# VHH binders against CTO1 family protein C17G9.12c, part 15

Target 1, 274 residues: CTO1 family protein C17G9.12c, of Schizosaccharomyces pombe (q9uue0)
Amino acid sequence: MLYIVDFDETITTYDTIHLLAEAVNKPEEWSVISDKYWQEYLAWREALPHSTTLTSYLPLLGGSRYLEEASIKRIEKSQYFSGLSEGALDNIVQLITLRAGFVEFINALVPDLRVSKTIFHVLSVNWSARVIEQTLLHHTDLTADLLCVHANDFDFDTSTNTTNGRILARNASSLLMNSTDKVREFRRIVQTDAVSSPLNVVYIGDSPTDFGCLQISPISILMRSNQKYYDILSRFEDVQLVDISEFPVQKAVPGKKIIYTCSDWCAIQKAFLA
Key: E = the ipSAE of ESMFold2; O = the ipSAE of ESMFold2 at other seeds; V2 = 0.75 times the mean of E and O plus 0.25 times the DockQ between their complexes.

## First folded at step 4 (VHH)

Design s26 (framework vhh_7yz9_2; at its last look DockQ between E and O 0.89; V2 from the best seeds 0.00; counts 0 for: grease 25.8 > 24.2)
Fold by ESMFold2, look of step 5:
Structure s26 (fold): chain B 274 residues (1-274), chain A 119 residues (1-119)
Amino acid sequence: as target 1 above (274 residues)
Amino acid sequence: QWQLVESGGGLVQAGGSLRLSCTASGFTFSNYAMGWYRQTAGNEREWVAFIGTAGDTTYADSVKGRFTISRDNAKNTVYLQMNSLKPEDTAVYYCATHRYSSSWYFDYWGQGTPVTVSS
C-alpha cells in the first residue's frame, strides 16, 4: 500500500501552523500578517460560485493561489520567521498531539515499511517539514529512512544556524499552498513510487486542501476533523461518502467517487490491517 | 482553554434591530481578529462580518450597510449590531476567533445565539 497522508488535523489533533508563529513570540506583528490573510481569504471565499459537483469545485479552490502567495510574501518581507533555532523548532514538537490511533497504526506498519511492502509519505501545506518529521520520529517507531515528508520548510542561514525568514519547498517542485499544489505533488509521488513499486494508493486528508487528492486517489479517506468539510462533500452529486467500516464497498454508485470517512486511525487500522 | 460565549439573540420583527455580544476568555483577545458567522438548519455556516486587531472591518455582501461589527478589547468582547433585519437573517449566530490556520473553519467557535426575524 502506498500511503500519502496529510499532516495537520489528519495526523495531528489540531492545526499546527499557529504554533510556528507563536514560537517567534511577536504576537502584535503576527496579527497584522494574519489579519490581512483572513480579509483576503474571506473575500475570496464569499465570491466563490455555488458548485454541485466536486469536479466543478476543484478548479475554484485553485483560485486561492494569489492570496496564499501574497501571505507568504508578506511573511518573508517582514522577516517574521528569521532567527529561529533548531531548538525552538524542536520545542514545537512537544506541543503537538496526535489523533487517536495514529501511533498504533504507524507502528503496526513499520515491519512492512522496512521491507518495502508498504510506503509512507506525508504531503502537507505546513511551513515546517522539520517539525513534521521530528513529530513523527518522536512519537512513533518510524526512522528517517522509512518516511518522506513533502511540505514547505524554513530555510536556514548556515552562518548563524537559525532560520533566515524564507519559506521554501522541501521534497516538492514548488511551494505547497492549496489543493492544486497537493494534486501536483501527489501525481509526482505516485509516478515515482507506483511505477517502481506497483502498490495500491491511499490518500488520507481532512480539509479542502485535500479535496483534489481525495478525488484522484484510488482509495480516498476523509478524516472527519470538522463536520463542515464532510457536509461540503456530502452535497456533491459526484461524491459518495462511505464509513470506512464498510471498506471495500461491494456496490459503488455509478458516476460517483467513493470517499471513505472515519474519525480516527483506529478505524483505518481495523479496515486495512485487520 | 479558549472560550467564546455569544448572547443577545432573540425574536424581532422585520425592520428591527438586535445587538449580539461575544465574550472571549483563555487567550489574549487583542492579538486576534474576530468574526461573526450564521447558520440555518442543514446548511454550512456562512460568514457575516470580520474585525481585525486594528479595528478594520469587512462584511458579507448580504449584510453590508445593515450590520456593524465592533470590539472592546478592555472587555474581551466583540459585538454585532444588526439593523434593518430581514426574515432571511434568521439563523443561529456564532462568533469565532481568526487564528492563522490551514483550516477553512476556525479552531474556536461559540455555542451560538439564535436570532429569529418574523415577517
Scores: ipSAE 0.590, ipTM 0.854, lowest interface PAE 1.7, mean pLDDT 90
Fold by ESMFold2 at other seeds, look of step 5:
Structure s26 (fold): chain B 274 residues (1-274), chain A 119 residues (1-119)
Amino acid sequence: as target 1 above (274 residues)
Amino acid sequence: QWQLVESGGGLVQAGGSLRLSCTASGFTFSNYAMGWYRQTAGNEREWVAFIGTAGDTTYADSVKGRFTISRDNAKNTVYLQMNSLKPEDTAVYYCATHRYSSSWYFDYWGQGTPVTVSS
């Protein structure tokens, strides 16, 4: 089975971007950056037309690219993330909590990962692939050779061994900022690592950045991190939401994409590894 | 623990006014933008107004010119002054804090205060 999994609020209990900003410890400067992002997001969201299908909604989500790029550019121009050591980034790991059942689930996979019967990828719009990697290595039985993270990462100045203020793609063809970017990299992962059957690919995510991958993956799981995202998907005429306890559904409604739902990784383990 | 508590809702006649309050605790209030949202039965929660840490405000088109958001950092409180109320303003109103996240929605909300506007 090829697992492709979001990080924030899917593996972790809460979004972790704010922890990266807090490590810099300049909250007044961060608030200026954050305010501008939210102002642009709210203006964009206000202008969105109503959608009745996931298929029609996804191109609208792709329209967020300009505001996501603008935010990254403001962050880089301000040099907000300049000067962080590797140790400062690694200390963030101690502040991250994982969603119930994830450690047990991943540790149950490790034997199959070692013999390549199963493959595990993280696909994330997060800004620190390093923090993602260190979180997984410290909390699970994963080793570096079994883990592949596709995300953004802080660039380092090698002469000072500190971050230089830039955010670059890591294990991805370009920055990962929205649902369209995740679909692009999902397809690249599948083309490289897929086994012979499309039924061997599972995407697990929690939020609108995952909606494109949830639509195209043969097996799709929504982690219910926020009732609002469930509600959005439940209104789409081309989506069928099914609790993971019913996996695998034998009677799909024609014309609808099945997306399984759950609230923790214990439910996934029971459905897939029992 | 971050908390937001809305108050000031109630029944008001069309054309009337109402002032909502939202008191925050558990974080440095002055470092975060605040917003008001509203929800009618069976619909998504809808953005109403935003106030940044520098005091800059923006409004949804449906309330522009009628509603005013303000904040008092000494009291950890954000306000929504609602004037010229219309029946379509009937909703449960929620206060939210805006923390930068990798998703567009986050769960730092109050429990809401209902507002009913009668004709």
Scores: ipSAE 0.606, ipTM 0.857, lowest interface PAE 1.7, mean pLDDT 90
Fold by ESMFold2-Fast, scan of step 4:
Structure s26 (fold): chain B 274 residues (1-274), chain A 119 residues (1-119)
Amino acid sequence: as target 1 above (274 residues)
Amino acid sequence: QWQLVESGGGLVQAGGSLRLSCTASGFTFSNYAMGWYRQTAGNEREWVAFIGTAGDTTYADSVKGRFTISRDNAKNTVYLQMNSLKPEDTAVYYCATHRYSSSWYFDYWGQGTPVTVSS
């Protein structure tokens, strides 16, 4: 089995980007950055045409890359994260809560991970691969040699152990900003791991940045973090949402992509490890 | 714990006006942008208005020129002044806080306040 899994609100209970900003402790400066992003997002969203299929919706989501890139460039130009230490990021780990069943699920996989019978990757648009890695190491039986985290990361100066404020791709071919970027990395991971070691591929995610991967993965699981995203997918003519308790579906509707749904990792463990 | 409480909804005739209020507690209100959203039965919540921390505003095309969003940081309150109301403005109105997120998720919805506009 090859698992490729989103981090924020899929593994974690809440999005963690705000914790990164809070670690800097300059809320007045952050509000300027955040407000500009939301104004651009709301304008873009309002102009977005209605789609009746996931297939037609995905190219429209690709258009978000311009506003994501503009936001990251503004963050870098402001130097908001400049001077942030590794220790400050490690302190964030203590504030992160994980979804029910995740620790039990991953700990049950560790023996198979050690012999490469199962492979587990995290694929995230988050800005701190370090926070993701430290979260996994702190809460689970995963060891550093078993970590496969594909995300963005701050550009750390090794002599000072502080960031220069730049955001760079980590274990990815370029910055991960939207659904299109995640599909690119998903395909790269599958080519490397699934082709050389034929395994069933499972993608797990919760939000629009995951929609492309959910469409193309052989097995796709939507973590129900937000009712809005369930509702969007449910309205697409080419999508069939099925509770994971019914896995595997015996009678698929022709022409529809099956996406299994769950609210926690206990349901995933029951479906795949029981 | 973050809390938002909406008020001011009710029944009004077409062409009338209503002023909605949303009072926040449990966080530093002045540090966050606020927004108003509405939902009708069977439809997703749609954005109505946004106000940034510096007081800059933006509006959905459907309400431009009729609705005005404002805030009073001393009272931890965001307002929506609704003028020239139409039957299609009938909805439950929600306020929300905006935090940067990778999922475009709006944090901390209130309970909502219903608005009914009769013809």
Scores: ipSAE 0.730, ipTM 0.889, lowest interface PAE 1.0, mean pLDDT 90
ESMFold2 (binder alone), look of step 5: mean pLDDT 85; pTM 0.856

Design s27 (framework vhh_7yz9_2)
Fold by ESMFold2-Fast, scan of step 4:
Structure s27 (fold): chain B 274 residues (1-274), chain A 118 residues (1-118)
Amino acid sequence: as target 1 above (274 residues)
Amino acid sequence: QWQLVESGGGLVQAGGSLRLSCTASGFTFSNYAMGWYRQTAGNEREWVAFIGTAGDTTYADSVKGRFTISRDNAKNTVYLQMNSLKPEDTAVYYCATHRYGDYYFDYWGQGTPVTVSS
């Protein structure tokens, strides 16, 4: 089995990007950055044309890359994250809560991961691959040699062990900002691992940045972190949402992509690990 | 526990006015931007108005010039003053907090219904 999994609100109970900002402890500066992003996001969202299929919706989501990129460039220009230590990022790990069953699920996979019978990748638009890696190492039986994290990361100065404020791609060909970027990396991972091994591919995610991967993965699971995202997918004519307890669906409806749904990792373990 | 409680909705004639309130608890209100949204039966929630932490505001095109959003940090409350109401403004109104990196909040109020008669 090849697992490619989103981090924020899929593995974690809550989004963790805000914790990165709070670690800097400059709330007035962050408010300016955050407010500008939200104004641009809401204007972009209001201008989006209506779409009746996931297939037609995905190119529209790609348009968000401009505002995401502009936001990251403003953050870098302000040097907001400059001087942030590895220790400050590690402290964030203690504030992160994981979804029920995740630790048990991943720990059960470790023996097969060690002999490459199963492969587990994290694919995230998060700005700290370090926080993702430390979260996995701290809470699970995963060891550093088994970590396959594709995300963004802060650029660390090796002499001071603090960030210079820049955000760089980590184990990805370019910055991960939206659904289109995630599809690009999903295809690279699958080409490398699935072609060399006859594995079933499972994508697990929760939000619009995951929608492209959910559409193209052989097996797709939507973690129900937010009812809004379930509602968006349920309205698409080319999508069929099915509770994971019904996995595997014996007969697909022609023209519809089956996306399985769940609220925790206990349900995934029952479906996949018997 | 994050909590948002909306109030002030009701029945009003076209051309009338209503003032909605949303009181927050369980977090540092002054650190969050706030928004108002509305939803009609069978449709998704649509954005109405935004107020940043410094008090800067933006509005959906459908309500510009008619609605005014404001906040009182001492009371942990955000307001929506609705003037020149139209039948198409009939909806359940919700408030939400805005955090960078969150495209949609799961922490919403229960809503307050507004009915505008023709």
Scores: ipSAE 0.593, ipTM 0.835, lowest interface PAE 1.5, mean pLDDT 89

Design s28 (framework vhh_7yz9_2)
Fold by ESMFold2-Fast, scan of step 4:
Structure s28 (fold): chain B 274 residues (1-274), chain A 119 residues (1-119)
Amino acid sequence: as target 1 above (274 residues)
Amino acid sequence: QWQLVESGGGLVQAGGSLRLSCTASGFTFSNYAMGWYRQTAGNEREWVAFIGTAGDTTYADSVKGRFTISRDNAKNTVYLQMNSLKPEDTAVYYCATHRYGGNSYFDYWGQGTPVTVSS
């Protein structure tokens, strides 16, 4: 089985990107950056045309990359994250809580991960691959040699072990900002995994940046972190949402992509590891 | 720990006015942008108004010129002044905090305050 999994609100109970900003402890500077992002995001969201299918919706989501790029460029120009240490990022791990059943699920996979019978990748738009890696190492039986994290990361000065304020792609061909970027990396991961087959690929995510991967993965699971995202998918004519307790569906409805839904990792473990 | 409490909703006639309030606790209110949203039965929550930390505002097209969002940092409160109300404004109104990051476009929600506009 090849698992490709979102981090924020899929593995974690809450988004963790805000904790990165809090680690810098300059709230007035962050407020300016955050406010500008939200103004641009809300204006963009309001201007989106109506879509009746996930297929037509996905290209529209691609437009978010422009506002994400603009925001990251403003962050870099401000030097907001410059001087942030590895230790300060590691302290964030203590503030992160994981969804029910995740630790048990991963720990049950470790023996198969060690012999490459199962492969587990994290694919995230988060700005700190380090925080993702340290979270997995701290909470689970995963060791560094088993970590496969595809995300963004801060550009660390090797002499000081502090960031220079830049945000770079880590284990990805370019910065991960939206659904289109995640699909690019999903395809790359699947192509390089010689052990997996199309029937054995599972994508797990919770939000619009995951929608492209949820559409193309052979097995797709929506973690129900936010009712709004469930509601968006449920309106699409080419999507069928099915509770994971019914996995696997024996007869697919022609023209519809089955996306399984769950609220925690206990349900995933029951469906896949029982 | 974080809490938002909305108040000020009620019944009004078309053309009337209401002022909604949302009081925050459990976080440093002045560091967060605030928004107002509304929801009718069977529909998603719809964005109405936004106010940044410096007081800059933006509005959904459907309410521009009729609604005004404002904040009082000393009272940890965000307000929505609603004028020239229409039956189409009937909804449950929610306030939310905005945090930059990930796929979430709101952090925390209140319980909501219902507004009914009669024709």
Scores: ipSAE 0.552, ipTM 0.815, lowest interface PAE 1.6, mean pLDDT 88

Design s29 (framework vhh_7yz9_2)
Fold by ESMFold2-Fast, scan of step 4:
Structure s29 (fold): chain B 274 residues (1-274), chain A 118 residues (1-118)
Amino acid sequence: as target 1 above (274 residues)
Amino acid sequence: QWQLVESGGGLVQAGGSLRLSCTASGFTFSNYAMGWYRQTAGNEREWVAFIGTAGDTTYADSVKGRFTISRDNAKNTVYLQMNSLKPEDTAVYYCATHRYSYGYFDYWGQGTPVTVSS
């Protein structure tokens, strides 16, 4: 089994990007950055044409790349994260809460991970691969040699051992900002791992940045973090949402992508490891 | 834990007015932009109005000139004043905090239903 999994609100209970900003402790400066992003995002979202299929919707989602990139460039130009230490990032780990059943699920997988019978990857648009890695190491039986994290990361200045404010891709060909970027890395992971050891591929995610991977993965699971995202998927003619308790569906409906749904990792463990 | 509680919905005739309220708890309200969203039967949630931390506002084209968003930081409350209501404004209305999260929203509670009769 090859698992490729989103981090924020899929593994974690809440999004963790705000915790990165809070670690800097300049809320007035951050509010300007955040407000500008939201104004641009909402204007872009409002202008999107209606789509009746996930297939037609995905290219439109790719259009967000320009506003995501512009926002990251504004953050870098402002120097907001400049001077942030590794220790400050590690302190964020203590504030992160995980979804029910995740620790138990991962710990049950570790013996199979050690012999490469199962492979587990994290694929995230988050800005700190370090925070993701430290979260997994702190909460689970995963060891550093078993970590496969694909995300963005801060650019550390080796002379000061603090960030220079830049955000760079980490274990990815370019910055991970949207669904199109995640599909690119998903395909790279599958090509590398499935070719060397053919495995069933499972993608687990919760939001529009995951929609492309949910469409193309052989087995796709939507973590129901937000009713809005469930509603978006439920209205696509080429999508069939099925509670994970019904896994595996015996009869495929031609033209429809089955995406299984769940609210926690206990349901995933029951479906896949029991 | 972050919590948002919406109130003020109800029945109103076309051309009428309603004022919605959303009270926040569990975070420093003044540090975050707030927004109003609505969901009609069979459709996804759509954005209605946004208010930034400095009080700047933006609106969806469908409500511009009819709806006004405002905030009271002392009361941890965001408001939506809805004027010249139309039957197509019938929806369940939700408020959200805007943290930088690639379009993520935190909703707490069941929203407040608004029905506009023709």
Scores: ipSAE 0.656, ipTM 0.864, lowest interface PAE 1.3, mean pLDDT 89

Design s30 (framework vhh_7yz9_2; at its last look DockQ between E and O 0.68; V2 from the best seeds 0.00; counts 0 for: pae E 5.0 > 2)
Fold by ESMFold2-Fast, scan of step 4:
Structure s30 (fold): chain B 274 residues (1-274), chain A 118 residues (1-118)
Amino acid sequence: as target 1 above (274 residues)
Amino acid sequence: QWQLVESGGGLVQAGGSLRLSCTASGFTFSNYAMGWYRQTAGNEREWVAFIGTAGDTTYADSVKGRFTISRDNAKNTVYLQMNSLKPEDTAVYYCATHRYSYGPFDYWGQGTPVTVSS
């Protein structure tokens, strides 16, 4: 079994990107960055054409890349994260809470991970691979040798152990910013993985940055973090949302992608490990 | 816990005016941008207006020139002044706080209904 899993609001209860900004503790400077991003996002969203299928919606989501990249470049130019230490990032881990059943799910998986019978990857648009890695190490039986985290990360100066404020791709071919970027990395992971097959790849995510991977994965699970995202998917003619308690659906519906839904990891464990 | 309480909705004749209020608690209001959204039955929530932390405003094309968003940081309140109301403005109006996330993340209030009769 190959698991490729989103981090924010899929593994965690809340989005953690804002915790990175709060660790710097310069709210006036951050508000300028955040306000500009929202103005650009809202203008882009307002101009977005209506779509009746996930297939036609995905290229439109790809159009957000220019504003996501512009925001990251503004953050770098402002030097907002410059001087942030590894220790300050590690302190964020104490503020992170995980979804029900995740720790139990991962801990049950560890013996199979150690013998490469199962592989578990995290694929995230988050800016700190370090925070993801430290969260997994702190809360679960995963050890460093079993971590497979694909995300962005801050550019650390090894002499000072602080960031220079740049955001770089970590274990990915380029910055992970949207659904198109996650699909690119998903395909790379599946292509190079020795245990994967078309019938045993599972993608788990919760939001529009996951929609491309949810469409192409053989087995797709939507973590219901936000009713808005469920509602968007439910209106697409080429999507069928099915509660994970019905897994596996025995008969494919022509023209529709089955995406299983759940609210926690207890349901996933029951479907796959019970 | 982040809390938003909207008020000021009601029934109004076309061409009339309403002023909506949203009072926030549980966070430092002055640190966050605020927005107004609206929703009709069976449709996705539509963005209406945005006000940044410095008071800069932007509006959806459908309400530009008719609606004005403002904030009072001392009262932890954001306002939406709605003038020249049209039947198409009939909706439940929601207040939201805007926090940076890679996918947009915001906290929504309970909503206040506005009905504009023709």
Scores: ipSAE 0.673, ipTM 0.869, lowest interface PAE 1.3, mean pLDDT 89
Fold by ESMFold2 at other seeds, look of step 5:
Structure s30 (fold): chain B 274 residues (1-274), chain A 118 residues (1-118)
Amino acid sequence: as target 1 above (274 residues)
Amino acid sequence: QWQLVESGGGLVQAGGSLRLSCTASGFTFSNYAMGWYRQTAGNEREWVAFIGTAGDTTYADSVKGRFTISRDNAKNTVYLQMNSLKPEDTAVYYCATHRYSYGPFDYWGQGTPVTVSS
């Protein structure tokens, strides 16, 4: 099984990007950055047409690139994230809570990971691949050789051993900012690992940045982090939401993509590691 | 504990005006953007207006030119001045913020109902 998994609110209980900003501890400066992002985001959301299918909705989600890029550029220009030590980033790991059942699920998976019967990737728009990696290594039996994280990351100035304020892609062809970017990297991962392995592919995510991957993955799981996202998907004529307890569904409705749903990793373990 | 309390809703005739207030407590109000949302029965809440920490504003197209959002940081209060009201403005109005800057607008009060009659 090739697992490709979102991090924030899928592996973690809450979004963790704010913890990165809090480590800098300049809340007034961060609020200015946030204001500009939200002004652009709200204007963009207001302009979106209503969609009745996931297929028609996905291209619209790709239209967010300009506002996501603008936000990253403002962050870099302000140097907001300059000067963080590795220790400051590692301290964030202590503040992160993992969703119920994840540690048990991943630890049960480790023997198969070691012999390459299973492969595990994280695919995230987060800004610190380091924090993702350290969270997983600290809280689970994963070792670095069993894990691949595709995300953004802070660049480091080796002369000061602190972050230099830039955000760059890690294990990805370019920055990961929206659903289209995740689909791009999902396809790259599958092309590499599926060609070299007979494994089936599972995508697990929670939010609109995951909707493209949920549509194209052979097995798709929505982690129910927010009822709003479940409701959005439930209204699409080309989507069938099915509780993971019914995995595997034997007869799909023609023209509908099955997306399984669950609230924790215990349910996933029961479905896949029985 | 964070608290947002809306007030000022009520019944008003079409073409009339109404001013909503929302008083905040439990957080440093001046560091957070504020917004107004509204909800009609059977529908999800829709965004109405946004005001940033520096006072910059943005409005949904359906209310632009008729509604004005403002804030008074000394009173921890955000306002929505609603002019030229139409029956389609009938809704429960919520003020909102985000618990974490840059994060989603995920915190709001109990709401204040507004009815615009013919």
Scores: ipSAE 0.559, ipTM 0.856, lowest interface PAE 2.1, mean pLDDT 91
Fold by ESMFold2, look of step 5:
Structure s30 (fold): chain B 274 residues (1-274), chain A 118 residues (1-118)
Amino acid sequence: as target 1 above (274 residues)
Amino acid sequence: QWQLVESGGGLVQAGGSLRLSCTASGFTFSNYAMGWYRQTAGNEREWVAFIGTAGDTTYADSVKGRFTISRDNAKNTVYLQMNSLKPEDTAVYYCATHRYSYGPFDYWGQGTPVTVSS
């Protein structure tokens, strides 16, 4: 099984980007940056045309690129994330809580990971691949050789050994900002690992940045982090949402993509590793 | 620990006005953008209005020119003045905020119902 998994609110209980911003401890400066993003995002989202299918909805989500790029450029121009040490980033790992059942699921998977019967990737729009890696290494039996993180990361100034305020891609061809970017990197991961090892592919995510990958993955799981994302998918005529306890479905509906749903990793373990 | 409490909803005739209030606690209100959403039964929540920490505002097209969002940081309160109300404005209205993230607004209160009769 090739697992490709979102991080924030899929592996973690809550979004973790606010913890990155809080480590800088300049909340008034952060609010100015975040306000501009939210104003632009909400206006863009409101202007989206109605869509009755996931297939027609996904290209519309790609239209967010300009505002996502503008946000990253504002962050870099402001130098908001300049001056963080590796220790400062590592300290926020202890503030991160993992979703119920994830540690147990991953630790049960480790023997198969060691012999390459299973492969595990994280694919995330998060800004710190380091925090993702350290969180997983700290809380689970994973070792660095069993894990590949595809995300953004803070660049470091080697002369000061602190972050330099730039955000760059790690293990990805370019910045990961939206659903289209995740699909691009999902395909690269599958082409590399599935060609080398014909594993079934599972994508697990929770939010609209995951919707493209949920559509194209052979096995797709929505982690129910927020009811509104479930509700969006439930209205699409080309989607069938099925509780993971029914995996695998006995009879698929023609013309509909099956996306399994769950609220925790215990349900995934029961369905896949029973 | 965070709390958002909406009030001011009720029944109003088409063409009328209502003013909604939302009081916040448990966080530094002045550092957070605020918004309003609304929801009818069986439908997704719809974004209505946004106000940033510097007071800049934006609105959904369906309410532009009729609704005004404002905030009073001294009272930890955000308001929605709704004028020229139409029956299609009937919904439960929620005030909302976000935590420092680039996702959509994902924290809101219990809501206050608004009914606009024809």
Scores: ipSAE 0.193, ipTM 0.672, lowest interface PAE 5.0, mean pLDDT 89
ESMFold2 (binder alone), look of step 5: mean pLDDT 86; pTM 0.867

